# Designs tried in a protein design chat: VHH binders against A disintegrin and metalloproteinase with thrombospondin motifs 9 (ADAMTS9). Part 9

Target 1, 201 residues: A disintegrin and metalloproteinase with thrombospondin motifs 9 (ADAMTS9), of Homo sapiens (Human) (q9p2n4r1735to1935)
Amino acid sequence: LPQNCKEVKRLKGASEDGEYFLMIRGKLLKIFCAGMHSDHPKEYVTLVHGDSENFSEVYGHRLHNPTECPYNGSRRDDCQCRKDYTAAGFSSFQKIRIDLTSMQIITTDLQFARTSEGHPVPFATAGDCYSAAKCPQGRFSINLYGTGLSLTESARWISQGNYAVSDIKKSPDGTRVVGKCGGYCGKCTPSSGTGLEVRVL

## First folded at step 4 (VHH)

Design f10 (from a01 with A33D T50Y E101S Y103W D104P S105D Y108D P109T; framework vhh_6fv0_2)
Fold by ESMFold2-Fast, scan of step 4:
Structure f10 (fold): chain B 201 residues (1-201), chain A 123 residues (1-123)
Amino acid sequence: as target 1 above (201 residues)
Amino acid sequence: QVQLQESGGGLVQPGGSLRLSCAASGFTFSSYDMYWVRQAPEKGLEWVSYISSGGDSTYYKDSVKGRFTVSRDNAKNTLYLQMNSLKPEDAAQYYCAKDLSYWPDSGDTFDYRGQGTQVTVSS
């Protein structure tokens, strides 16, 4: 049984990009192999819930009064806001890159991401430049349900920025994570120590 | 290289007036929104006013509306804050602050580089 996409090509004679069954850490998982016509195919996990539940946002609205949190932090079309934050963006994900050696998601591989607003935003990342620390507006959503994978208990995020606030909720089984990040141009990203490590269910 | 130099502070009695100035250099002043912020001893930084890059839009902290007026002269790279009817609660170190052109790792909302100018309100 192949253990990676290069072995799929070698052992099965496969040359087309697509879904293949790989033996990973003693379990049979469905992995998308990309670049199968090359010598260096790459492994991706197809997200069952797609881009509606797998996205990353740097919120683009900036309050004229950045020290207040209007509307109890809720978003409103009529906010006293500028829409000129240069780092703003929204990316949604159909597939995410996995490093099968380290069992980490490579959050910066955007090959199967769609950026519908502004600049590309890495997987599991959110931020803003909206208002005071108590008013984070950036959001990310992760849903690994149906992939055979979950985030490990050690998966964590770091808040970056002197006044950054993050509110991150992870399901007990590690398949679902939602994050709200921001405050005074704050952001949250996966910890460099653990990255976004996954395990086989 | 970015420099902000505040001036115009001083001691006034309640009800008095002061005009603060901020001389900017090292960046294209006319391309950035600007802020006035203040910090009283042992208190956090408070936003006071906002002015858009072209001067078309201004916003104020509720407690200073009607008393303070922010303005700018892009030809002179200078920001102003006219403060009327000063109250003891307005006593603080005042800083002009440049809006962020990109998302810095620091996460700061403002780029304040000056030493500020002290405003004291006492009888």
Scores: ipSAE 0.006, ipTM 0.256, lowest interface PAE 10.8, mean pLDDT 83

Design f11 (from a01 with A33D S52Y K98R L100V Y103F D104Y S105G Y108E P109Y; framework vhh_6fv0_2)
Fold by ESMFold2-Fast, scan of step 4:
Structure f11 (fold): chain B 201 residues (1-201), chain A 123 residues (1-123)
Amino acid sequence: as target 1 above (201 residues)
Amino acid sequence: QVQLQESGGGLVQPGGSLRLSCAASGFTFSSYDMYWVRQAPEKGLEWVSTIYSGGDSTYYKDSVKGRFTVSRDNAKNTLYLQMNSLKPEDAAQYYCARDVEYFYGSGEYFDYRGQGTQVTVSS
């Protein structure tokens, strides 16, 4: 049984991108192999719940007055908002890249991400420049259910920015994480910056 | 030690003008966005204006737009508020305030504020 996409290419003579069964840490997992016509194929995990439950956002509105949290922090289109705010972004993920040696999801690989608003946002990252710290608006959602993987107990996020705050909720089995992040101008990102460690379930 | 010292307040008649100054010391003034905020005796603290660290972006409370102009001189560590066409509703204690430091977790939107300068508009 192959253990990575390079072995799929060598042992099965496969040259087409697609889903393959790999033996990873003693378990059989379905992995998408990309770049199979090259010497450097890459491993990706297909997200069963797709882009509706796997997304990252930098919220698109910024108030002139940083001391307010209008509508008790609920999202509204009407605001006393700046016209010069251009840092917004929304990325959704169909597949995420995995490093099979370190068992980390590479959050900055956006090969199978769709950015539908503004700037690309890495996996597991959210932020805003909306208003007060108690008013975080940026969101991220992770759903690994059905992939055979879960986040390890060591998975952590750090808050960065001006009066930054984060509210991160993790399911007991590590397959679901939702984050709400922001501040006057703030974000939350995985503690390693670019990666999230996973284990085989 | 961070210090902010306001000056330039006084008594003026409706339609008059005043120029407020804020002298900053104890920090790298050119690295911080600055605010003017005010408080009238029977009202809460209200935001008046924001100026970015470089002086190139300014924002104002709707009721003062076109009448007030904020500016800064980073070489002199000084913030200014030019107030024209003053109205009775503008009478308040005016404060200079520094934006919070990056990564500073506080319960306040600005971490330092001066002692203020009183503006009275008599009619």
Scores: ipSAE 0.006, ipTM 0.265, lowest interface PAE 11.1, mean pLDDT 84

Design f12 (from a01 with A33Y D99E L100P D104Y S105D S106E Y108T P109Y; framework vhh_6fv0_2)
Fold by ESMFold2-Fast, scan of step 4:
Structure f12 (fold): chain B 201 residues (1-201), chain A 123 residues (1-123)
Amino acid sequence: as target 1 above (201 residues)
Amino acid sequence: QVQLQESGGGLVQPGGSLRLSCAASGFTFSSYYMYWVRQAPEKGLEWVSTISSGGDSTYYKDSVKGRFTVSRDNAKNTLYLQMNSLKPEDAAQYYCAKEPEYYYDEGTYFDYRGQGTQVTVSS
């Protein structure tokens, strides 16, 4: 059984991009092979819940008064917010890049991402420039259910920036993570930088 | 690299006026929102006023509305705070501060403020 997309080409004679079953760390997983007409095919994990539950956001609103937390921290579009804030971003993901050697998701590979607002935002990343008063509004969502993969027990996020705050919840099996991240201005990213370590379930 | 230098503080009687100045260098002043913040003895840092990069939008703490006016001269890289009808509760160290960037200032909100200028209101 092939262990990566290059072996799919070699062992199965396949040359078309598509879903293939690979033997990864002793388990048979469904992996999307891209660039199969080249010498450098890339492995991607197709997300069962797609872009509706796999997204990254830089929140699009910035308060005039950075010391307040209006609406008790609730997200509302009718805030007393600046109209010149252009750092908003929203990216949603149908597939995510995996490095099968290190077993890390490459969060900056946006090949199968759609940026529907503002600038692109890497997978597992969120932030805002909303408030210095512990009012994070930026969101990310990860749903690995149905992929055969989960985040490792050691998966962690770091908060970066001025008054950076994060509230991150991970399911016990590591298949679901939701985060609220922000500050004035702040973000959260995986502690390893651009890599997010996964294991086979 | 960002440098902020406040001046214009002093001692005034209640009802008096002062004009604070902030000289900015090390960044493109005309591209950033600027703030006035203050800290009274035994109190935390308190936001006073905001001015947009072009100077066309201003915002104030409720207790200073109608008494304080923020302005800027982008040609001179200088921020101002005109304070009228000063009250004892306005006595504080006043700081100007530059807005942080989304990606990614090394410092805190406080780290983009200058050394401050002292305002005392006493009869």
Scores: ipSAE 0.007, ipTM 0.388, lowest interface PAE 8.8, mean pLDDT 86

Design f13 (from a01 with S57Y K98T D99E E101D Y103W D104Y S105G S106T G107D Y108E P109Y; framework vhh_6fv0_2)
Fold by ESMFold2-Fast, scan of step 4:
Structure f13 (fold): chain B 201 residues (1-201), chain A 123 residues (1-123)
Amino acid sequence: as target 1 above (201 residues)
Amino acid sequence: QVQLQESGGGLVQPGGSLRLSCAASGFTFSSYAMYWVRQAPEKGLEWVSTISSGGDYTYYKDSVKGRFTVSRDNAKNTLYLQMNSLKPEDAAQYYCATELDYWYGTDEYFDYRGQGTQVTVSS
């Protein structure tokens, strides 16, 4: 059995992008091979729950009265808001890049991401520029259920920005993570920078 | 050109009080929210308090709520932080900041922050 997309191309003579079964760390996983007409095909994990539960947001709808925070910390999409924060954006993910040697998700590979608002935002990243430091509004959502993969116990985030606040909840099996990040234009990102370690279930 | 000058720090015993001041110039003080932040040795900047431009809304870090009170005098271009029931964990360099320092979300956080004022809490 092939162990990566180069071996799919070499051992099976496959030249078309698509889903292939690979033997990864002793388990048979379904991996999307992209760039199969090139010498450097890339491995991607197709997200069963798609872009509705796999997204990254830097929320940049700045209130005209930025010290005001809704009662329960909820945002207002109907506000009289400024949109002058250049890092603001929303990206959703159908597939995410995996490095099969390190077993890390490459969070900055946006080949199968759709940016529906503003600036592209890496996977597993969120931030804001909405209101005062106590009111984080940026969200990220990860749902790996059905992929055969989960985040390791060592997967963690770091708050960036001197006043950043993050509230990150990870399911016990590591397949689901939601984050709320921000505070005074702060953000959160994986502690390794661009990598997010996974394991086979 | 934004200038912020903090003062009022010092050494106090646990349970003591201090009142910090921040003199602002170079911008229309009454038009901008103001913030108090602190940094303990070997730690990052920590948000402490926010006050709206008119003074009508105030917010506090949970650990200081009920002990600290932020206020402002727009006629004097001055921001205050009244600190009561001080604890050892409140020891830090305290800075005032305006939303002009970092609201636009660039790499230049706190460009207009002053040198701060040191608060030490020990017996």
Scores: ipSAE 0.000, ipTM 0.138, lowest interface PAE 13.5, mean pLDDT 80

Design f14 (from a01 with A33D E101G D104W S106E Y108E; framework vhh_6fv0_2)
Fold by ESMFold2-Fast, scan of step 4:
Structure f14 (fold): chain B 201 residues (1-201), chain A 123 residues (1-123)
Amino acid sequence: as target 1 above (201 residues)
Amino acid sequence: QVQLQESGGGLVQPGGSLRLSCAASGFTFSSYDMYWVRQAPEKGLEWVSTISSGGDSTYYKDSVKGRFTVSRDNAKNTLYLQMNSLKPEDAAQYYCAKDLGYYWSEGEPFDYRGQGTQVTVSS
């Protein structure tokens, strides 16, 4: 049984991009193989719940008046807000890149991401420029349910920025993570940088 | 160290004008948004105006729109507030504030230095 997309090419004679079953860490997982016409095919995990539950945001609505966090941190898209933060953006993910050797999601691989607003935002990251400390407005959402994978207990995030805060909620099985990050142009990113470790369920 | 030195306040009659200045040092002025805030004797700190780091975007408290104009000269590290058609309710100590994200739990999120500049509006 093939263990990666290169073996799919070698053992099955497959030449088309598509979903293939691979034996990964003793588990049969469905992996999307991309670049199958090249010598360097890449492994991606198709997200069953799609881009509506897999997204990353740097919230670009910046309060004119930075002295208040309206509604105890609730979003205010109707606020007296500036929309001039150049790092602002919204990216949603249909598939995410996986390194099968390290068992890490490569958060900066945006091959199957759509950026609907502003600048591309890596998977599992969020931030804002709301101009209120301790009032995070940026969100990320991860839903790995149905992929056969979950985040490990070692998965962590770091907050970046003076008085930045992060509120990260992880399901008991590690398949669902929702993050709220920011606090006056603050952000949160995975602690390992561009890698986010997963395990087979 | 960050230093902000306000000037240009004084006593004017209602309908009068004043131009406030803020001399900044100790940081890269052109990289930060700046604010004007004010505090009347019996009130808390009130936000008055915001100007973006490049000076291309400006925002105002509703009660001062059309009367106040904020501007900056990044070559001189100086922030300005032109105040026209002054009203008695504009009387306050005015401070310029650097946008640092250093919001303290006591509700004074702006970084300012010095004593500010007093604006009195009286007939």
Scores: ipSAE 0.006, ipTM 0.320, lowest interface PAE 9.9, mean pLDDT 82

Design f15 (framework vhh_6fv0_2)
Fold by ESMFold2-Fast, scan of step 4:
Structure f15 (fold): chain B 201 residues (1-201), chain A 122 residues (1-122)
Amino acid sequence: as target 1 above (201 residues)
Amino acid sequence: QVQLQESGGGLVQPGGSLRLSCAASGFTFSSYDMYWVRQAPEKGLEWVSTISSGGDYTYYKDSVKGRFTVSRDNAKNTLYLQMNSLKPEDAAQYYCAKDLEYYYSGEPFDYRGQGTQVTVSS
């Protein structure tokens, strides 16, 4: 019967961080409750496919000639590139924060993110400063399979920045999204800013 | 206000040499990568060379490698392009261009000067 982590604490007397089954929108979902020793526990969704399929990147390479799209848009280490884009970063996600009232993923909560390069990059975000020729290299990957959640049909991204372009592909059930985003310089983010709406499958 | 002023162009025979200069003002020259770009009559703007802000790294269009050398003097706010073994295909208006600010809206080489004309004829 608990509907959030605070109710888990109140109704079950639980005080340990961990996975709990919550009744969300009439269905049982496994939710990770963090901060259970406090009065303000937080809800997170554990990503079954982990950080290998849940990541966000701002690509660090810039073409010497930004009017090109070499290698038909494919990525190569031997490109005619500077590796100096100061906004570059790579973050991968084992768990993502969910607001159970709004049913949105809070993309800027990086509590269970690992940043392996440069600057932290929010969930569902990508960008670069590679090319002005519709040649996006920055990438993000979302895999919600096995979580009981999917993105709603209203989930959208906006492209921002100079020569910004995005190529975003979503699976029919909304559990899998991959994006290539960039420009000179450009990025893509969820259209609602920091929130990404989900539904229970 | 970004200002760039090119000079050193002229008429040379095939195989000749020219040294172009670009005087920069209105920005911190030593903080920006610089470019040489060119535009031949009735053709689009073409990238020729890049030099990093400190002068440590240089890059060239394939057709000019081994013939052109870019350099800079940050104390004098001046960019140079030494052009050797000039070919008729190198005839163009040559511009120096400043690298863009992160969120600049516009074209990649918008911060450029008025240019200096290079003519290669027999």
Scores: ipSAE 0.011, ipTM 0.415, lowest interface PAE 8.8, mean pLDDT 88

Design f16 (framework vhh_6fv0_2)
Fold by ESMFold2-Fast, scan of step 4:
Structure f16 (fold): chain B 201 residues (1-201), chain A 122 residues (1-122)
Amino acid sequence: as target 1 above (201 residues)
Amino acid sequence: QVQLQESGGGLVQPGGSLRLSCAASGFTFSSYYMYWVRQAPEKGLEWVSTISSGGDSTYYKDSVKGRFTVSRDNAKNTLYLQMNSLKPEDAAQYYCAKDLEYWESGYPFDYRGQGTQVTVSS
């Protein structure tokens, strides 16, 4: 059984991009092979719950008074805010890139991402420029349920910025992670930089 | 380099007035929102007012609304805070601050000046 997309080409004579079953760490996983017309096809994981539960946001609203946390920390579109944060963006993900050698999701590969607002935001990243009062508004959502993969227990996030804060919740099985990140121009990113380590279930 | 120099503070009786000034240099003043912030002894930094880059929008802390007026003169690279009906609780070191961009480092308020002391006492 093939172990990567290059072996799908070699062993099965496949030349078309699409879903293939690969033997990864002793388990059969469904992997999307892209670039099958080339000698260096790339592996992607199709997200069963799609872009509604797999997204990254840098929230664009900035408080006129950045020392408060109005509305008990709740987000409101009608806040006393300017809406000019240049780093703002929203990206949603249908598929995410996996490096089968390191077993890491490559969070900066946006090949199957859709950026519906502002600037592209990497997978598992969120931020804002809303408040210095520990009132994060940026969001990310990860749902790997049904992919045969979960995040390892070592998966961690770091907060970046002087007033950066993060509130990250992981399901016990590591298939679901939601993050709320921000502060005054702060963000959270995976601690390994551009990679998130996964394991087979 | 960004430089901010505050002036105009002093000792005033309750109900009195002061006009603070902030001379800015080292950046395109007319392109940035500006803030007035203050810090009283043994208290944290407190936001007082915000003014848009063109001066057309102003915002105030609830306790100073109707008493304080922020303004700017972009031709002179100067920010002002007119303070009327001063109360003892307004006594603080006052700083002007430049708005942050996503690529800038530092505090949420870029206040690099020495500040100007406002004392309200009889």
Scores: ipSAE 0.048, ipTM 0.528, lowest interface PAE 6.7, mean pLDDT 87

Design f17 (framework vhh_6fv0_2)
Fold by ESMFold2-Fast, scan of step 4:
Structure f17 (fold): chain B 201 residues (1-201), chain A 122 residues (1-122)
Amino acid sequence: as target 1 above (201 residues)
Amino acid sequence: QVQLQESGGGLVQPGGSLRLSCAASGFTFSSYAMYWVRQAPEKGLEWVSYISSGGDSTYYKDSVKGRFTVSRDNAKNTLYLQMNSLKPEDAAQYYCATDLETFYGDYEFDYRGQGTQVTVSS
């Protein structure tokens, strides 16, 4: 069995982009091979739960008074807010890039991302300029269930910004992570830079 | 076009006081919250204080609480920062702002002014 998309291409000749079964760390996984007509095909994991549960947001509303946490931290469309944060955006993911040598998700590969608002936001990233009062509104959602992969125990996030706050919850099996990040131009990103380490289940 | 002109900086000894001013033009000053931001040599931009549009709410960085007081005069389109009990670590270029994202993402200060330098030395 092939172990990467280049081997799929080599063993089957000029194959089309699509789902292929690869032997990865002793496990048979379904991997999407892209760029199969080029010299450098790329591996992607198709997200079974799709873009409704795999998204990244930099929340665009800023409070006029950044010392408040109105509505007990709840998001409201009628907040006393400006909507002028230039880095705001929302990206959702159908597939994410995987480096099969390092076993890391490459969070900045947006080939199968859809940005429905504002600017592209990398996978596993969230932020906002909403409030300095520990009131984060930016969100990210990761759902790897059904992919045969989970995040390792070493998966960590860093918070950046003078009032940065992050609240990150991970399921016991590492397949589900929800992050709430922000804090008046604060953000959270994976601690390993652009990579999130995964393991086979 | 938003224009902000800072003044009032200078050299002071530890424990001394300075009052910074920011003259604002090009927008309805009384409708916007204002901020003081500083940058020490070879360090990043750092938020210092906030004041609401009406002047009724203020917030400060922990290291300056009790020593710095922000205020504003909406009739004169002017923002102030009273700095007491100055410490060597307060030495920085001070800027006023209505948009903090510009200061963190763009260090070209044509619309924000050149700032005013505060030096604390004995």
Scores: ipSAE 0.000, ipTM 0.161, lowest interface PAE 12.9, mean pLDDT 84

Design f18 (framework vhh_6fv0_2)
Fold by ESMFold2-Fast, scan of step 4:
Structure f18 (fold): chain B 201 residues (1-201), chain A 122 residues (1-122)
Amino acid sequence: as target 1 above (201 residues)
Amino acid sequence: QVQLQESGGGLVQPGGSLRLSCAASGFTFSSYAMYWVRQAPEKGLEWVSTISSGGDYTYYKDSVKGRFTVSRDNAKNTLYLQMNSLKPEDAAQYYCAKDVEYWYGEDYFDYRGQGTQVTVSS
């Protein structure tokens, strides 16, 4: 059984992008092989719960008074807000890239991401420039159900920016993670930089 | 009103088996993932298992893999935990728990039952 997409090309004679079964860490996983016409095919994990459960957001609204948290932190279209944050964006993910050697999701590979608003936002990342009052509005959502993978217990996020806060919630099985990130002008990203550690279930 | 009612606990010797049940009412059972969690005396809550809303995906704490099997019957609004090869370390109050309606809060479940006691002793 092939262990990566390059072996799929060699052992199966395959040259088409598509889903293939690979033996990863002793378990059979369904992996999408992209770039199969090249010498350097790439491995991606198809997300069963697509863009509704796998997205990254930098929230675009900014309060005129950033020291308050109006509406008890609720997101409202009627806020007294500017809609001028240039880093704002929303990206949703159908597939995410995996490095099979390190077992990390490469969060900056956006080949199977759709950016529906503003600027591209990496996987597992969120932020805003909304309020300094512990009122984060940026959201990310990860749902790995059905992929054969989960995040490790050691997966961590760092907050960047003055007055930045992050509220990260992870399911105990490691398949579901959501984050609320931001504050005044802040973001949260995986602590390993562009990589997010996973394990085979 | 959401209600979760566990049953099936009892006293068993090491290596024995028990089947726990959880009867759910007051919500659309088939729309939510369900959890089994446990708590030994003087200890914190421990996650044991997760089952997806349709029953297609199951997840387990490492120490119970291969011994415990979670399942559900959405037509009967019932969750099950089959526990085989029980060990003294499995002794605890076992609770079923309902997944949250909104994932952007702090907790992963919003309701749990009163629990059923599992005792493992010779």
Scores: ipSAE 0.173, ipTM 0.618, lowest interface PAE 5.7, mean pLDDT 88

Design f19 (framework vhh_6fv0_2)
Fold by ESMFold2-Fast, scan of step 4:
Structure f19 (fold): chain B 201 residues (1-201), chain A 122 residues (1-122)
Amino acid sequence: as target 1 above (201 residues)
Amino acid sequence: QVQLQESGGGLVQPGGSLRLSCAASGFTFSSYDMYWVRQAPEKGLEWVSTISSGGDSTYYKDSVKGRFTVSRDNAKNTLYLQMNSLKPEDAAQYYCATELVEFYSGEYFDYRGQGTQVTVSS
């Protein structure tokens, strides 16, 4: 049984992008092989719950007074806000890149991401430039249910920025994570930088 | 077709209790975090409470912590808010909400019901 997309090409003579069953860490997983007509095909995990539950946001509204938390952190169109944060964006993900050697999601691979607002935002990342008063507005959502993978217990996020705040909730089985991140131009990213460690269920 | 239907509001004296309910339909209720938000006359919408999709994590606005309890019954697609020791400042239209983010949405309370009115008056 092939263990990566290069072996799918070598052992099965496959040349088409698509879903293939790979033996990964002793278990059979469905992996999307992309670039199968090239010398370096790449492994991706298709997200069963799609881009509606797999997204990353840098919220673009900035309070005129960053010392307040109006509406107790609720989003309102009538906020006293500037909309000039250049890093603002929203990206949603249909598939995410996996490094089968390290068993990490490569969060910066946006090949199967759609950026519908502003600038691209990596997987598992959120931020804002809204308030210094502990009311983060940026959000990321991860749903790995049905993929055969979950985040490890060691999966962690770091907050970056002088007023950065993060509130991250992870399901007990590691398949679902929701993060709320921000502060006055703050963000949260996986602690390993661009990698997010997964395990086979 | 997402629908949220709140009930259980009413008039209560300060120190009294009410239990709000929210009947959800049109989506996989057990897969989504749920929210209670409120809006008092001439005030903005404010967040009150969050409950995770499985019901294992709950969060509260500081002013209601210890007095309000959020819970859910995923088998019945129903969200609850138990409100104890009600204060005049708790008087508001209460809404349940969910974050079924549409592809282009940046809004965190995309779907709200019509709400249920809570009046606290002596």
Scores: ipSAE 0.000, ipTM 0.117, lowest interface PAE 16.5, mean pLDDT 84

Design f20 (framework vhh_6fv0_2)
Fold by ESMFold2-Fast, scan of step 4:
Structure f20 (fold): chain B 201 residues (1-201), chain A 122 residues (1-122)
Amino acid sequence: as target 1 above (201 residues)
Amino acid sequence: QVQLQESGGGLVQPGGSLRLSCAASGFTFSSYEMYWVRQAPEKGLEWVSTISSGGDSTYYKDSVKGRFTVSRDNAKNTLYLQMNSLKPEDAAQYYCAKDLEYFYPEDYFDYRGQGTQVTVSS
């Protein structure tokens, strides 16, 4: 059985982009191979729960008073806010890039992302410019259930920014992560900058 | 392009006062909120104060409220921080910062220059 998309092309004579079964770390996984007409096809994981549970957001509302956390931290569109944060955006993901050599998700590969608002936001990333008072509003959601992969226990996020706050919740099996990140103006990203380490279930 | 030049720091005894100044250039000063932030040795940047673009609204870190007063002179493109009743915990490098136009790079306040050092010691 092929172990990567280049071997799919070599061993199966396949030249079309699509879903293929690969033997990865001793287990059979379904991987989407892109760029199959080239010498360097790329591996992507199709997300079974799709873009409704796989998204990244930089929240666009900024409090006039950054020292408060109104509504006990709940999001309200009628806040005393400017709605002018230029870096705001929302991206949702149908497929994510995987590096089969390092077993990391490449969070900055947006080939199968849809940006429905503002600027593209990498996978597993969230932020805002809302409040300096530990009141994050940006969100990300990861759901790897059904992909045959999960995040390792070593998967980490860093908060970036002087007022950055993150509240990240990971399921015990590592298939589900939700994050609330932000600050004035803060974000959370995977600790390596672009990669999230995964294992085969 | 943005230039921020801080001054007015020095050594004071606990309970003393200092007035910091920030001379701004390279942007329309009167159009931006301005901030004072500080950094003690081997620690991260800490927000101290915010002043609205027109100077009508001011906000402070809880630990400095009632002791520090931020103000601005838009005709002179200058930001001020009056610091009274200084405590040893206030010792830090002080920076003025412009409101951020972009999410990155990593520094979320557009500060330029080396800041001004405040030392509080007997």
Scores: ipSAE 0.007, ipTM 0.191, lowest interface PAE 10.7, mean pLDDT 84

